# Miniprotein binders against Uncharacterized lipoprotein syc1174_c: the designs that were tried, part 29

Target 1, 342 residues: Uncharacterized lipoprotein syc1174_c, of Synechococcus sp. (p08452)
Amino acid sequence: CAVGGYAGDALPLARAIASVSDRLITHPNVMNGASLYWPLPNVAYVEGYALDRFAAGDWQLQPVHCNRIGLLLDAAIEPELRIRHQQVAEAAQATLGLSVTAAVITDAPLGVTLRQADSGSTWGTIDRPDSLLRAADQLLKAGCEAIAVIARFPDDPGAIALQDYRQGQGVDPLAGAEAVISHLIVREFQVPCAHAPALQPLPLDASISPRSAAEELGHTFLPCVLAGLSRAPRYRSATESIAESIRPESVDVVIAPETAIGGPGILHWAARGIPILAVAENRSTLDLRPVDLGVPVQHLQTHLEAVGWLAAYKAGLDPAALSPGDRRLSYLNHSVQQATSG
Below, E stands for the ipSAE of ESMFold2; O stands for the ipSAE of OpenDDE; V2 stands for 0.75 times the mean of E and O plus 0.25 times the DockQ between their complexes.

## First folded at step 22 (miniprotein)

Design NF3 (from NE3 with L79M; at its last fold request DockQ between E and O 0.61; V2 from the best seeds 0.75)
Fold by ESMFold2, fold request of step 23:
Structure NF3 (fold): chain B 342 residues (1-342), chain A 88 residues (1-88)
Amino acid sequence: as target 1 above (342 residues)
Amino acid sequence: EESLEELKKLAEEIAKKLAEELAKELGVKVEVEVFVRGDRIFILIYVTVDGKRKLYFIVVVADDPEKLAEEIKMFIEEMLKELKEELE
């Protein structure tokens, strides 16, 4: 899915899509605000690397009742902030019925650094990615089935971008580094993984967007991550025989931003002949060339139109029937007079 | 006017070439990984010094091959500068 897009607080949209679908497969950031407060039982959180493997046909998804979650905490987290995350995890286990079975502190500070260029590109470092991987390995050997990573992030990751995001505009300035961290874990270990940054509390802002405020609840971002991981499907090789798996052949529709439909994952879906809904609502500032996918691409202006499209599709209708205008027959004979000649 | 897939392939070619040049200049081992999420191109460069890896990454916001190449060159030049100071 689109990392750091408007969908960072897309709870109402995800609920609407889920209500007209048998199952929704989506990236954790889309559902972070929803999973703690209103569970969505037919939604499956899948990390971006795993989504690519699924689209390519390399992986299948195994639905689960409840994952044993391991906490992976960056050694750089201050002791008081670490206690906050510990308390949140214990509270989530006690009040939501989640299973958080082990925690590990990395053997070295991860050293997450971020810098934003005037072009909008983000540069960053992770000083000790192998410390991250060693900690993940420990959790898996202890029997954990999903990993929540809590890394210490810089508190001021690009002042203008952060200000815009808090006012409901722009892109989450942390999302890139979060995607890198989860990518490393999923690529190496093939397990569900999501990231909750460890930050000091942000300054009060009376004009904060309600969607941005939802991510700041409790001084941590961890509760949403844990709720999403608890029922995240496990990633299995496509060659394994699993009785009730979700396979790419069972996907009926793909929804993506218009600027993302030329990406590798979408190309795999197009090759399978699956309808692709390209939504313009959060058009990027990028001027990207459209790609001929070889299948019908439905260009929509808003996500409301995507929900309507799905509702018609689920009802067994051709969604094109909802569009204004008449659809006329085309004769393959190249002459309509053949039908009017006696 | 370039597609996202075409820009991704170009980014991979440029990053591998420049990272290999950096590796030869500094006597270090590098690995390059490029992937796409949404409409963003992620370029990850692992640098191994004395058996320890450090990860440098850029999330590119460019829609033009020349801007993409410029962003990657500046990123790797900064990496080179930082690594030279650390190796001193």
Scores: ipSAE 0.793, ipTM 0.935, lowest interface PAE 0.5, mean pLDDT 79
Fold by OpenDDE base, look of step 22:
Parts: structure tokens; C-alpha cells; sequence
Structure NF3 (fold): chain B 342 residues (1-342), chain A 88 residues (1-88)
């Protein structure tokens, strides 16, 4: 039983799902906790573009024992901050036994800029996406199998938005740019990629949300990225003969936020007839029209319910048997005469 | 009320149209890519000037077509302004 999903930004949720599944396929954002990480042997760490290509049936996922990770550093990173990232990588080798085999500094500053609109939309630029791609190509030619990108982000992407995020409200203003950076690499090279932003340390805020506190425990976001990438499945074309590969047909259930159900990735799963668990417990206030996906969608209120559903499913139960209410058998060829209780 | 896929398609149409107009006005090459992650629409605009590619992107959180169209328009207008300033 493989569970796919964009289920929440929470490592605890991933741990819960992983405990009631044979395998969890999930996005880096679910597993990333900055300085906090938790290795899960049955979790596949898969970037968003790769998830879409997997769902579409274009790619298959090759489980690995370990990846050789290339460290891609933005030339815009200050020397001291670069050394901090290097130390994290070296510590990950020495303490965690991870394989960080090469590092490259971009030939030009990547030039990441960010702006936030009042609507909550994030605008940005990457001045030198070509420099990013050249650096990745160099790492891959050196035999790296996964890419950890560290781009220099603006320290003030919008004081209000950052403050709201630190209070556990709003949207991470960096998440959009991070997704774009990893997308560029994965689309171009078909390799596992994750991003850790290079930021100057923020002032201590005693009011920080516990959900955001992990981001302030260290100098970098790199530890969780390296941990995830170290065992991230490799991306192979669906036409390749790969032993013990993960294919879309092995996915039993998809979990997604209610607001994400209409997305292309979910539509691909729906087209495959995969059950979808739609979880209402999300941070989005979007009021999107419900879409008939042509497949059963189980609407759940909480992630805890999703875990319960998965536990029942793994036990060989119809999870609906755990829900209140009586289900009557429907006959295809006979109208069930309602026995009028006289 | 629109679906996320319908909004994505709308975003693609609007972004391509406006990017083509921008490309014509400035004499630059523009490529548009649109994808969805979660409930967010990502619009990527690759601008090539003098053989250098620059990426502009917007991540839209919208459930309304009019709002989406407005945000994309504002984004492209800002890009146009920035690019004009860079070309002068």
C-alpha cells in the first residue's frame, strides 16, 4: 500500500501516515523541519514536478539505499553563511553518514527577489536561472544523484508577511520561490532536488509559533533537506525496466487538502481510479468549486481521520464500516422495496 | 465558482496573451509555463534579453477568475515596467 499525498506541512502527520502504510510518497515540504528531521524508512521524498510526472505515468520512482548529494550554493551567499552551510554538509557526512560528494558555487548570483501582494500572492524573480542549471549540470556530471540547492533569499521579503508566517498565520513567502527553484532542476535534469534558503538569522522572537520554531533552531534549513535527499527515490522514465520501482499502479490512496483536489496532479490520480482522501483541515481559505473527479472522494475533516481511514484500509476493512450509520446493500437488478414498517 | 484546473487554464491563457504582448512591445523572447502545487497556481515567465534568460514568477492564491486575471495583469505590468527600465 503506497500512500501519495500533499498532506500537510507536518512531520508528525507524515510519521502517522507512514506507520499505517507500507510506503508514503510525499513532497519535501511535509518532511522538512529545518534543523529537525525524522528519518522514515518507508517514506519516499519526491519533489512536486516529479510527483506530477509520476501521477501522469511518465516517470517511475526508483528506491535507493543512498544518494550522492551535490551541494549547489548561490554565489550571492555571503562567505560566512556559505561556511555555515558547508559545516552542515560536513556534519551530515560525519554524524549522519550521508553522502555529500561535491559542492558547486554558481558562476553568477542567482538573484532571487520576492514581493508579496496584499492578496497573499507572491511575486518573484530569479535573475540567473541559467546559472542555477549550469551548476546543477556540473554536479550531475561529477556523479551526484540528488541536488541540494541553497539560494540566497531576501532577508526581508515583506516584514508583515514574514511576521504573520512566524506567528503561524498566512503563507510562507519563501515557499513559492523554493518550489520554483526545485522545479527548475527537476524539470531539466530529472533528479531529486530540494531547496534550503540562505537567510541571515532573524532576531529572536519569543512569540514565534511552535510550527515555525524549528526554522530558528539552526543557522540553515539544510539538515532536513540533506536527510530527505539522502534516500530520495531517483526518477526514471516509465518506459525503463527498473527492478523494484514504484509505479503509479502501486499507489492505493491519495491524500490531499480539500482545496487541492482540483489540481492537475490529483486529476491524474483520479483518472487512474485511485481513491482520494480530501482533508478539510488545511490553512487555505479558498472557496473552490467541488469537482467531480469521476472517482470516489472521501471527504474528511481532519488529518487524524485520514490516518484512521488508512489504518482501516490497511487492515482490509472498508473504512466506511467505521463511520456511523447503516449501509444497505443495493441491488442492481431489483428495487429494494422499503419494507414499510407497519 | 471555478475549479482549480479551470483557474489554471485561465491563468495560462491570460499569461500567454499578456506575455506575447510584452514580448512584441519589448522585442524580447518570452516563454510561459504554468503549473499547480497544492492549491496555488505558479506562473513562470522566462524572458530572454541579449541571450540571457531571466525568470519572473507569480504564485497566485485565487479562487475567483476576475481576481486571478487582475493579479496576472498587475504582475505583467510590473514586469513590463522593470524590463523597460533595464533596457533603457
Amino acid sequence: as target 1 above (342 residues)
Amino acid sequence: EESLEELKKLAEEIAKKLAEELAKELGVKVEVEVFVRGDRIFILIYVTVDGKRKLYFIVVVADDPEKLAEEIKMFIEEMLKELKEELE
Scores: ipSAE 0.797, ipTM 0.933, lowest interface PAE 0.4, mean pLDDT 85
ESMFold2, look of step 22: ipSAE 0.790; ipTM 0.934
ESMFold2 (binder alone), look of step 22: mean pLDDT 77; pTM 0.708
ESMFold2, fold request of step 23: ipSAE 0.789, 0.783; ipTM 0.936, 0.931
ESMFold2 (binder alone), fold request of step 23: mean pLDDT 78, 78, 78; pTM 0.729, 0.725, 0.731
OpenDDE base, fold request of step 23: ipSAE 0.792, 0.776, 0.775; ipTM 0.939, 0.936, 0.934

Design NF4 (from NE3 with T48Y; at its last look DockQ between E and O 0.65; V2 from the best seeds 0.77)
Fold by OpenDDE base, look of step 22:
Structure NF4 (fold): chain B 342 residues (1-342), chain A 88 residues (1-88)
Amino acid sequence: as target 1 above (342 residues)
Amino acid sequence: EESLEELKKLAEEIAKKLAEELAKELGVKVEVEVFVRGDRIFILIYVYVDGKRKLYFIVVVADDPEKLAEEIKMFIEELLKELKEELE
């Protein structure tokens, strides 16, 4: 049973799902905990564009023992902060046995800017996206198989928004730009990519949310990115003959936030007749119209319910058998006359 | 009430239209890409100036078509302003 995961940003959830599935395919955001990581042998770390291409049937996922990781550093990163990222990469090689085989500094500053609108929308720029792509190309030509990107982000993308996020409220103001950076590389090169922002250390805040606290434990976000990328499946065209590849047909269940079920990726899964678990917990405040996906959608309130559903499914049960209520058999060719108890 | 896919399509239409208008006004080439991650709509506008490509993007959190249209319009207006200042 392969589970496609779009739900949650929590490593605990990934661990729970992974324990009740043969394989979990999930986005980096679910696995990333800055300085905290937990290796899961049956988790496939897959970038968002790659997930969409996988769902569409354009790409297949090739499991690997390890990847040679290229470190892509923004020229805008200050020398001291660059050294910190280098040390993380070197430590990951020495202590974790990861393969970080090359590093490149961009030929120009990437020029990431961010601002947040009052609506909650995030605006940004990447001044030199071609510099990003050239650096990635150099790493790939050097034999790297996955790309870890470290872009220099603004230290204050919006004091209020950042503060709200640190309090466990609102949206991560960096997440948009991070998604764009990884998207650019994956779309262009069809390789595993994840991003770790280069930021100056924030002042100590004793009120920080425990959910955000992992981001402040270290000087970099790079450890979890390297851990994820080290075993990330490679992306291959669906037409290639790859032994032991993960194909869309191997996905048994998709889990997504309720507000995300109308997205293109989920629509591809729905078109394949894959069961979708829509989880209400941690949904955005968006009031989106329920979409008829043409397939049954299980609406669940919590991620715990989703784990329970998966456990039942893996056990060969109809998960609805664990829910209250009686299911009556429906006849296709006979109207069940409900005997009116007179 | 609109679906996320319907909102994405609307975003594509609006962004392409406004980006083309911007491109015409400034005499630059633009390319628009729209994708969804989770419940967010990403609008990417690539602007080509003097053989360089610069990326502008907005990540929209909207469930209303009018609000979405307004957000995109504001973004493009700001982009237009910034580009005018850069081209002067």
Scores: ipSAE 0.808, ipTM 0.938, lowest interface PAE 0.4, mean pLDDT 86
Fold by ESMFold2, look of step 22:
Structure NF4 (fold): chain B 342 residues (1-342), chain A 88 residues (1-88)
Amino acid sequence: as target 1 above (342 residues)
Amino acid sequence: EESLEELKKLAEEIAKKLAEELAKELGVKVEVEVFVRGDRIFILIYVYVDGKRKLYFIVVVADDPEKLAEEIKMFIEELLKELKEELE
């Protein structure tokens, strides 16, 4: 899904959808929109690579009661900032009851760099991706079941893209690199993973958007990352026999931004005949025209309409009944309609 | 017009071709990975130098094949420039 440039608005949407769903499967970016946190017991927190494997039918999801979480800290993090993140993890254990059982510092600075191209594309580097992977391996060998990555990201307070994001415009310039980092770990180790960047506090700016301010209040996204990873389902091969598993066949509805409906994951869901709700909200991130999938897609203007659709569906109603207009019978024997209308 | 899946396949073709040319010019090994998240195309290029692997990536917002190809070409041209300086 698209991050619409509004800090914290993804969590209210996830809460609304969860309230009208038996279970919601979401990506960390939807849940990690703000340091302000609300627990959602029926939400399965699934990283993007794992979501693709699930959509393709390669993986199933095994629910858990809790995960032993490992902290993976970039060697580039300054000592004071590292202590802050350690304190967050310890506080999460003390006040939320989470299990953070080990921590490791990478054997080399990861060397994350970023810059924004004029087009809005992000270019970046990770100097030492194998240092990241070696650190993850140590945590797994120590018995951790999920990995929270804390990498030192550039502080670019004067950059145009960061300024736009702070004012509620454009997209998060860091999100791409975060997705790359979690992708590397999940692809290699097949464990739940999410990222909370290590950044220095930005200078005070009285004019920033409230959603951007929410991201700055907590110093770090780590608390919500840990909460999400604590109950993130385990990734298992679809061929394994698992009691109480979430399989792709159990998915009733897929909700995606209208700009994302042509992606390979959505095509897998469409091939299964699952209703796909394409929401036009957040179109400001891409100005793409809708693409023809060759299968039915329900185009909705707002996320509120998607919540209403789900509420009707959960109540056992056909959601079309809430739309204006008449629904007429379609006879398989074409001549029957003429007889009933005479 | 082209879907994200069609653009992803195009990105793989272009990135692999240009990365192979970069690898031959610099005498290094490269690997390419492309994936989609939401409405974004991620292009990852791993470059092996002196027994160590470094990752370069671009997250593309292109909405047509010509823009996508231009974005990838510019990215790999800049990567080649940076790596030439590093190897010298």
Scores: ipSAE 0.802, ipTM 0.936, lowest interface PAE 0.4, mean pLDDT 80
ESMFold2 (binder alone), look of step 22: mean pLDDT 79; pTM 0.733

Design NF5 (from NE3 with T48Y E82M; at its last look DockQ between E and O 0.78; V2 from the best seeds 0.79)
Fold by OpenDDE base, look of step 22:
Structure NF5 (fold): chain B 342 residues (1-342), chain A 88 residues (1-88)
Amino acid sequence: as target 1 above (342 residues)
Amino acid sequence: EESLEELKKLAEEIAKKLAEELAKELGVKVEVEVFVRGDRIFILIYVYVDGKRKLYFIVVVADDPEKLAEEIKMFIEELLKMLKEELE
């Protein structure tokens, strides 16, 4: 049973799902906990564009024992902060046995800027996206198989959005730009990529949300990124003959936030007839009405229910058998029998 | 009731139209890319100036087409302003 996961930024959830599945395929955000990481042998760490291409049937996922990771550093990163990221990479090699084989500094500052609109939308710029791509190309030519990107993000500790996020409210203002950065690389090169922002240390805030506290524990977000990328499946074209590859047909269940079920990736899964678990617990403020996906969607209130559903499914049960209520057998020809008796 | 896919398509249409208008006004090449992650719509506008491309993007959390259209319009208007200032 392979589970596609789009739900939540929570290692605990990933661990729970992984325990009741043969494999979990999930986005980096689910696995990323800054300085906190938890290696899960049956989790496939897959970037969002790659997930969409996988769902569409364009790509297949090749499980690996390990990847040679290239470290891509923004030229805008201050020398001291760069050294900290280098030390993390070196520590990951020495202590974790990860393969970080090369590093490149971009030929120009990437020039990431961010601002939030009054509407809550995040606007941003990447001044030098071509510099990002050139650096990635250099790493790949050097034999790297996955790319860890560290871009210098604006230090705006006064931003209301960042403060709200640190209080466990709102959306991570950085997450948009991070998704764009990884997207650019994965789209261009078809390789595993994840991002860790380079930020100056924020002032100590004793009121920080426990959900955000992991981000405050270290100088960098790089440890979890390296851990994830070290065993991230490689992306191959669906037409390639790859032994033991993960194909869309091997996915048994998809879990997504209810607000995300109308997205293109989910639509691809729906078109394949894959069961979709829509979880309501992390609903954004979006009042998206249920979209008819043409397939049955299981609406669940909590992630715990999703784990229970998966456990039942893995046990060969109809998960509905664990729900209260009596299900009556429906006869397909019941109306036909009534018409013949009249 | 519009799905995220429908909103994405709408975003693509609006963004392409407005970006083309911007491109014509400024005499620059633009490319538009739209994708969805989770419940967010990403609109990427690549602007080509002097053989370099710069990326501008907006991440929208919208469930309403009118709101989405307004957000994109505001973004493009601001982009137009920024680019005029950069090209002067």
Scores: ipSAE 0.800, ipTM 0.937, lowest interface PAE 0.4, mean pLDDT 85
Fold by ESMFold2, look of step 22:
Structure NF5 (fold): chain B 342 residues (1-342), chain A 88 residues (1-88)
Amino acid sequence: as target 1 above (342 residues)
Amino acid sequence: EESLEELKKLAEEIAKKLAEELAKELGVKVEVEVFVRGDRIFILIYVYVDGKRKLYFIVVVADDPEKLAEEIKMFIEELLKMLKEELE
């Protein structure tokens, strides 16, 4: 039995879903905090571009014991901050048993800039995307199988948005540029990739959300990234013959936020005719955008309901049987009979 | 109301058209890439100057085609203004 991927941003949720699944395929951001505290052996960390290619049937996933990780460090990182990231990587190798086998500093500063418009849109620049790609190529030629990118980000991009995120509100203001960076690497090289921004230490905040605090450990975000990449499956073309590969035909269920329904990856899953669970995440239903997927979407209010749905499905039950109310048969050759009367 | 895939296709159409106008006005080569992550639309514009490229991008959270078009237009107008000053 194989159960499909999920997108979410909660440590306990990923563990709960994994406990009722044979396999869970998800994005590294879901797993960053979990990777430090509790390994999840049946979880496959897949970058978003690769997840779309997998959903489309263009790629298959090859599970691994561990990846040889290459560090890709932005030349713009100040020497003291670079040493901190180097020390974290060496510590991860010594204490977590991770394999960090090479490091490269880019041949030019990457020039990451960000600003946030009033509309909520993020505008950004990467001055030297080819310097990023050249550094990745060097790591791969040195035998690395996964790439951790550490790019120098502006220290206060959209400071209000960053403060809101630290308080457990809103979204990560850095996530856009991180997704662009990993997208460039995975699209070009077809390898697992995740990004840990290089920032100066954030100010002390007694009110920080516990979830945000887990990401700020040790003045860097690198430990979570390394843990997730260590066991990330390799991306292979669907035409390759790979023993013990994960193919999209083995996915039984997809879980996604209601706000993400209708995206290209989800549409590929819908076309395969598998159940799609749309979770509101306690959002107001007044904000829900209706979409037509061509396959029924199961609307759930909470992730707890999604876990219950999966547990019933894995047990071979129709999850609707757990809902109150009667279910009635419908005949394919329906005939309306006259009411019996005197 | 449009799906994210429909909005992605609209973003591709608008961004390619406006980037072609930008390329013509500045005399540079541009390329456009659009992708979706979660509920966000990423619009990437690669600008080539002297055989080297730079990447400019906008990340939009919009479920309204008109707002999406406005965001892309504003972004590319500002990009054009900035690049005119840089190239001169």
Scores: ipSAE 0.793, ipTM 0.937, lowest interface PAE 0.4, mean pLDDT 78
ESMFold2 (binder alone), look of step 22: mean pLDDT 80; pTM 0.747

## First folded at step 23 (miniprotein)

Design NG1 (from NF3 with V59I; at its last look DockQ between E and O 0.65; V2 from the best seeds 0.75)
Fold by ESMFold2, look of step 23:
Structure NG1 (fold): chain B 342 residues (1-342), chain A 88 residues (1-88)
Amino acid sequence: as target 1 above (342 residues)
Amino acid sequence: EESLEELKKLAEEIAKKLAEELAKELGVKVEVEVFVRGDRIFILIYVTVDGKRKLYFIIVVADDPEKLAEEIKMFIEEMLKELKEELE
């Protein structure tokens, strides 16, 4: 899973992890930095539905040199904002050498709505999910291999939540709906997909949090989405024979927030018996008590500890040797005891 | 304390039951999908009227089964209210 709810705030961690790993398989939220993105050659950019299928052992990941990316534009996008996104795609071709080979406008406005319920949960709608899917199908029939979705989102999906987010507090009020949209496409078509919401630029705010500022430096999140999709691995059935494949069996370690450890994906990893590192650093200030989740995990306080753990592991060391305290041997044959051990 | 997987299964059970009741009352087709992303439970309900689908969704960070059940109930009650107005 991913650290962070702000564009780019997980990139320093992803860069550190990638430097001590052969490969890092991550969700777009970890890698997306708006205009401050940082693609890495050993990072696989994988949408959440596909991560679930990978963890379950249903899918394997096929690395690619580059994908032909299709743009899927919501009919609801205003002309000026649509031109801005067209310019980003064209600039990505000219400046980054990315392959953006087709664009489609949905046949109806998608009708994304969001509100925050009194309970704090997010409620939302997509009025025309089939218009989204028809547009994706057109791009695939035109030969596109990955889909970047640009849907028109409400500009003020809860002014208090948005203001808190801009000041470095709370969560991105849009992130849930973004996950729903990419989920729909990947579930239906089994292709790499990520999205950049279409929003009007916010007014200048001199007091904006540095962590949230990356989302307001450009006019859109599309640059990082295109960079991530360009080499996103393709999703293949686990039963297919593919010469250069990333298979679930090759995963050596999983890093996740403590709050996510009981999820279905993590349970699949636990059943494979690989190390699971649960990091508390991402916890809300409201939930500070430790819990027994019934999953065999190594609990870490910070992501720095996770990076150190990985470095030791890659070096062939037992990472526990880097922790304070003594570890004592236990004999398996009849009881043999020392003064300092049982 | 329930795991996210246990809460996900509970959400599926509750959402499917209540959505089917909504479908019978309104004479529409529904489909429910529930998944976990991070520490959040996503509950997607597709409603098909005259061959056109609309998606309703709720995203919760509930760690209590009773709170989760009440969230789903309130959400589906609001869906029912909105759909009744649209069908009229």
Scores: ipSAE 0.807, ipTM 0.935, lowest interface PAE 0.4, mean pLDDT 82
Fold by OpenDDE base, look of step 23:
Structure NG1 (fold): chain B 342 residues (1-342), chain A 88 residues (1-88)
Amino acid sequence: as target 1 above (342 residues)
Amino acid sequence: EESLEELKKLAEEIAKKLAEELAKELGVKVEVEVFVRGDRIFILIYVTVDGKRKLYFIIVVADDPEKLAEEIKMFIEEMLKELKEELE
């Protein structure tokens, strides 16, 4: 059973799903726990644009033994902070046996800015997106197969939003901009990419939420990004003949937050007749009502229910057999009226 | 109730229209890309001035078309202001 998972899930959920699946295909944000990571051998680490192209049937996923990772560093990163990121990459090579084969500093500062509106919407700029793309091109020409990007982010994109996030409230104000950076590279080059922001260390806050605490344990998010990218499947055109590739037809189930159903990726899976598990247990600020996708959607309340559903499905059961209640057989051509009179 | 895909299409329409107006006003090249990740709509606006490309992005969490339209409009107005200041 191959399971697709979308952003919004946590690493513990991914571990649970992976344990009851032959393979889990999921977005980097599900697997990234900053300095805390747990490598799973049956998880495919796939960027969001690539997931959409996969769902659409444009791309196929090629499993790999390992990727040569290129490290792309923003010129805006201060020398000391750059050295810390380099040390993490070197430690990942030495301790984890990862292949980080080249590093490039952008030819200009990327110039990432972030602002948050009162609505919770975020907006920002990348001053030099072409510098990002040039640096990625250099790494790829050097034989890198995946790109780890480290952009310099504002240390205070919004004191309130950052504080709320550190308290386990709201949404990560950086996550959106990170998605933009990875999107640019994947769209342009069709290679695995993930981002780790370069930030100055935050002041110690003893009140930090356990959910956000992993982000303060280290100087960077780079360890989990490198771990994910090291075995990320490569992206190939669907028309290519690739042995042992993952194709959309191999996906048995899709899991998404209830608020994410009706997105383009989910619509592609719906169009393929793939079962969709919509989980209401999400931290989305969106109160989107259920959308009729024209296919059966299983609406579940918790991620635990989704894991249970998958376990039953993998066992060859109808998951509804685990729910209370008697299922009576309905006859298409006979009215059940006669059997109660005896 | 509008689906996330419908909201995405609306966002694309609004963003393209406003970006084209901005492009005409400032004499710049603008390209718009819209995609969805999770429950968020991403609007990317590429502005090319004197051969330099700058990216503006909006990440909107909107559950209704009116709110979405307002958010996009506000952002493009702010972008327009910033671009005018950079071109002066």
Scores: ipSAE 0.767, ipTM 0.923, lowest interface PAE 0.4, mean pLDDT 84
ESMFold2 (binder alone), look of step 23: mean pLDDT 77; pTM 0.717

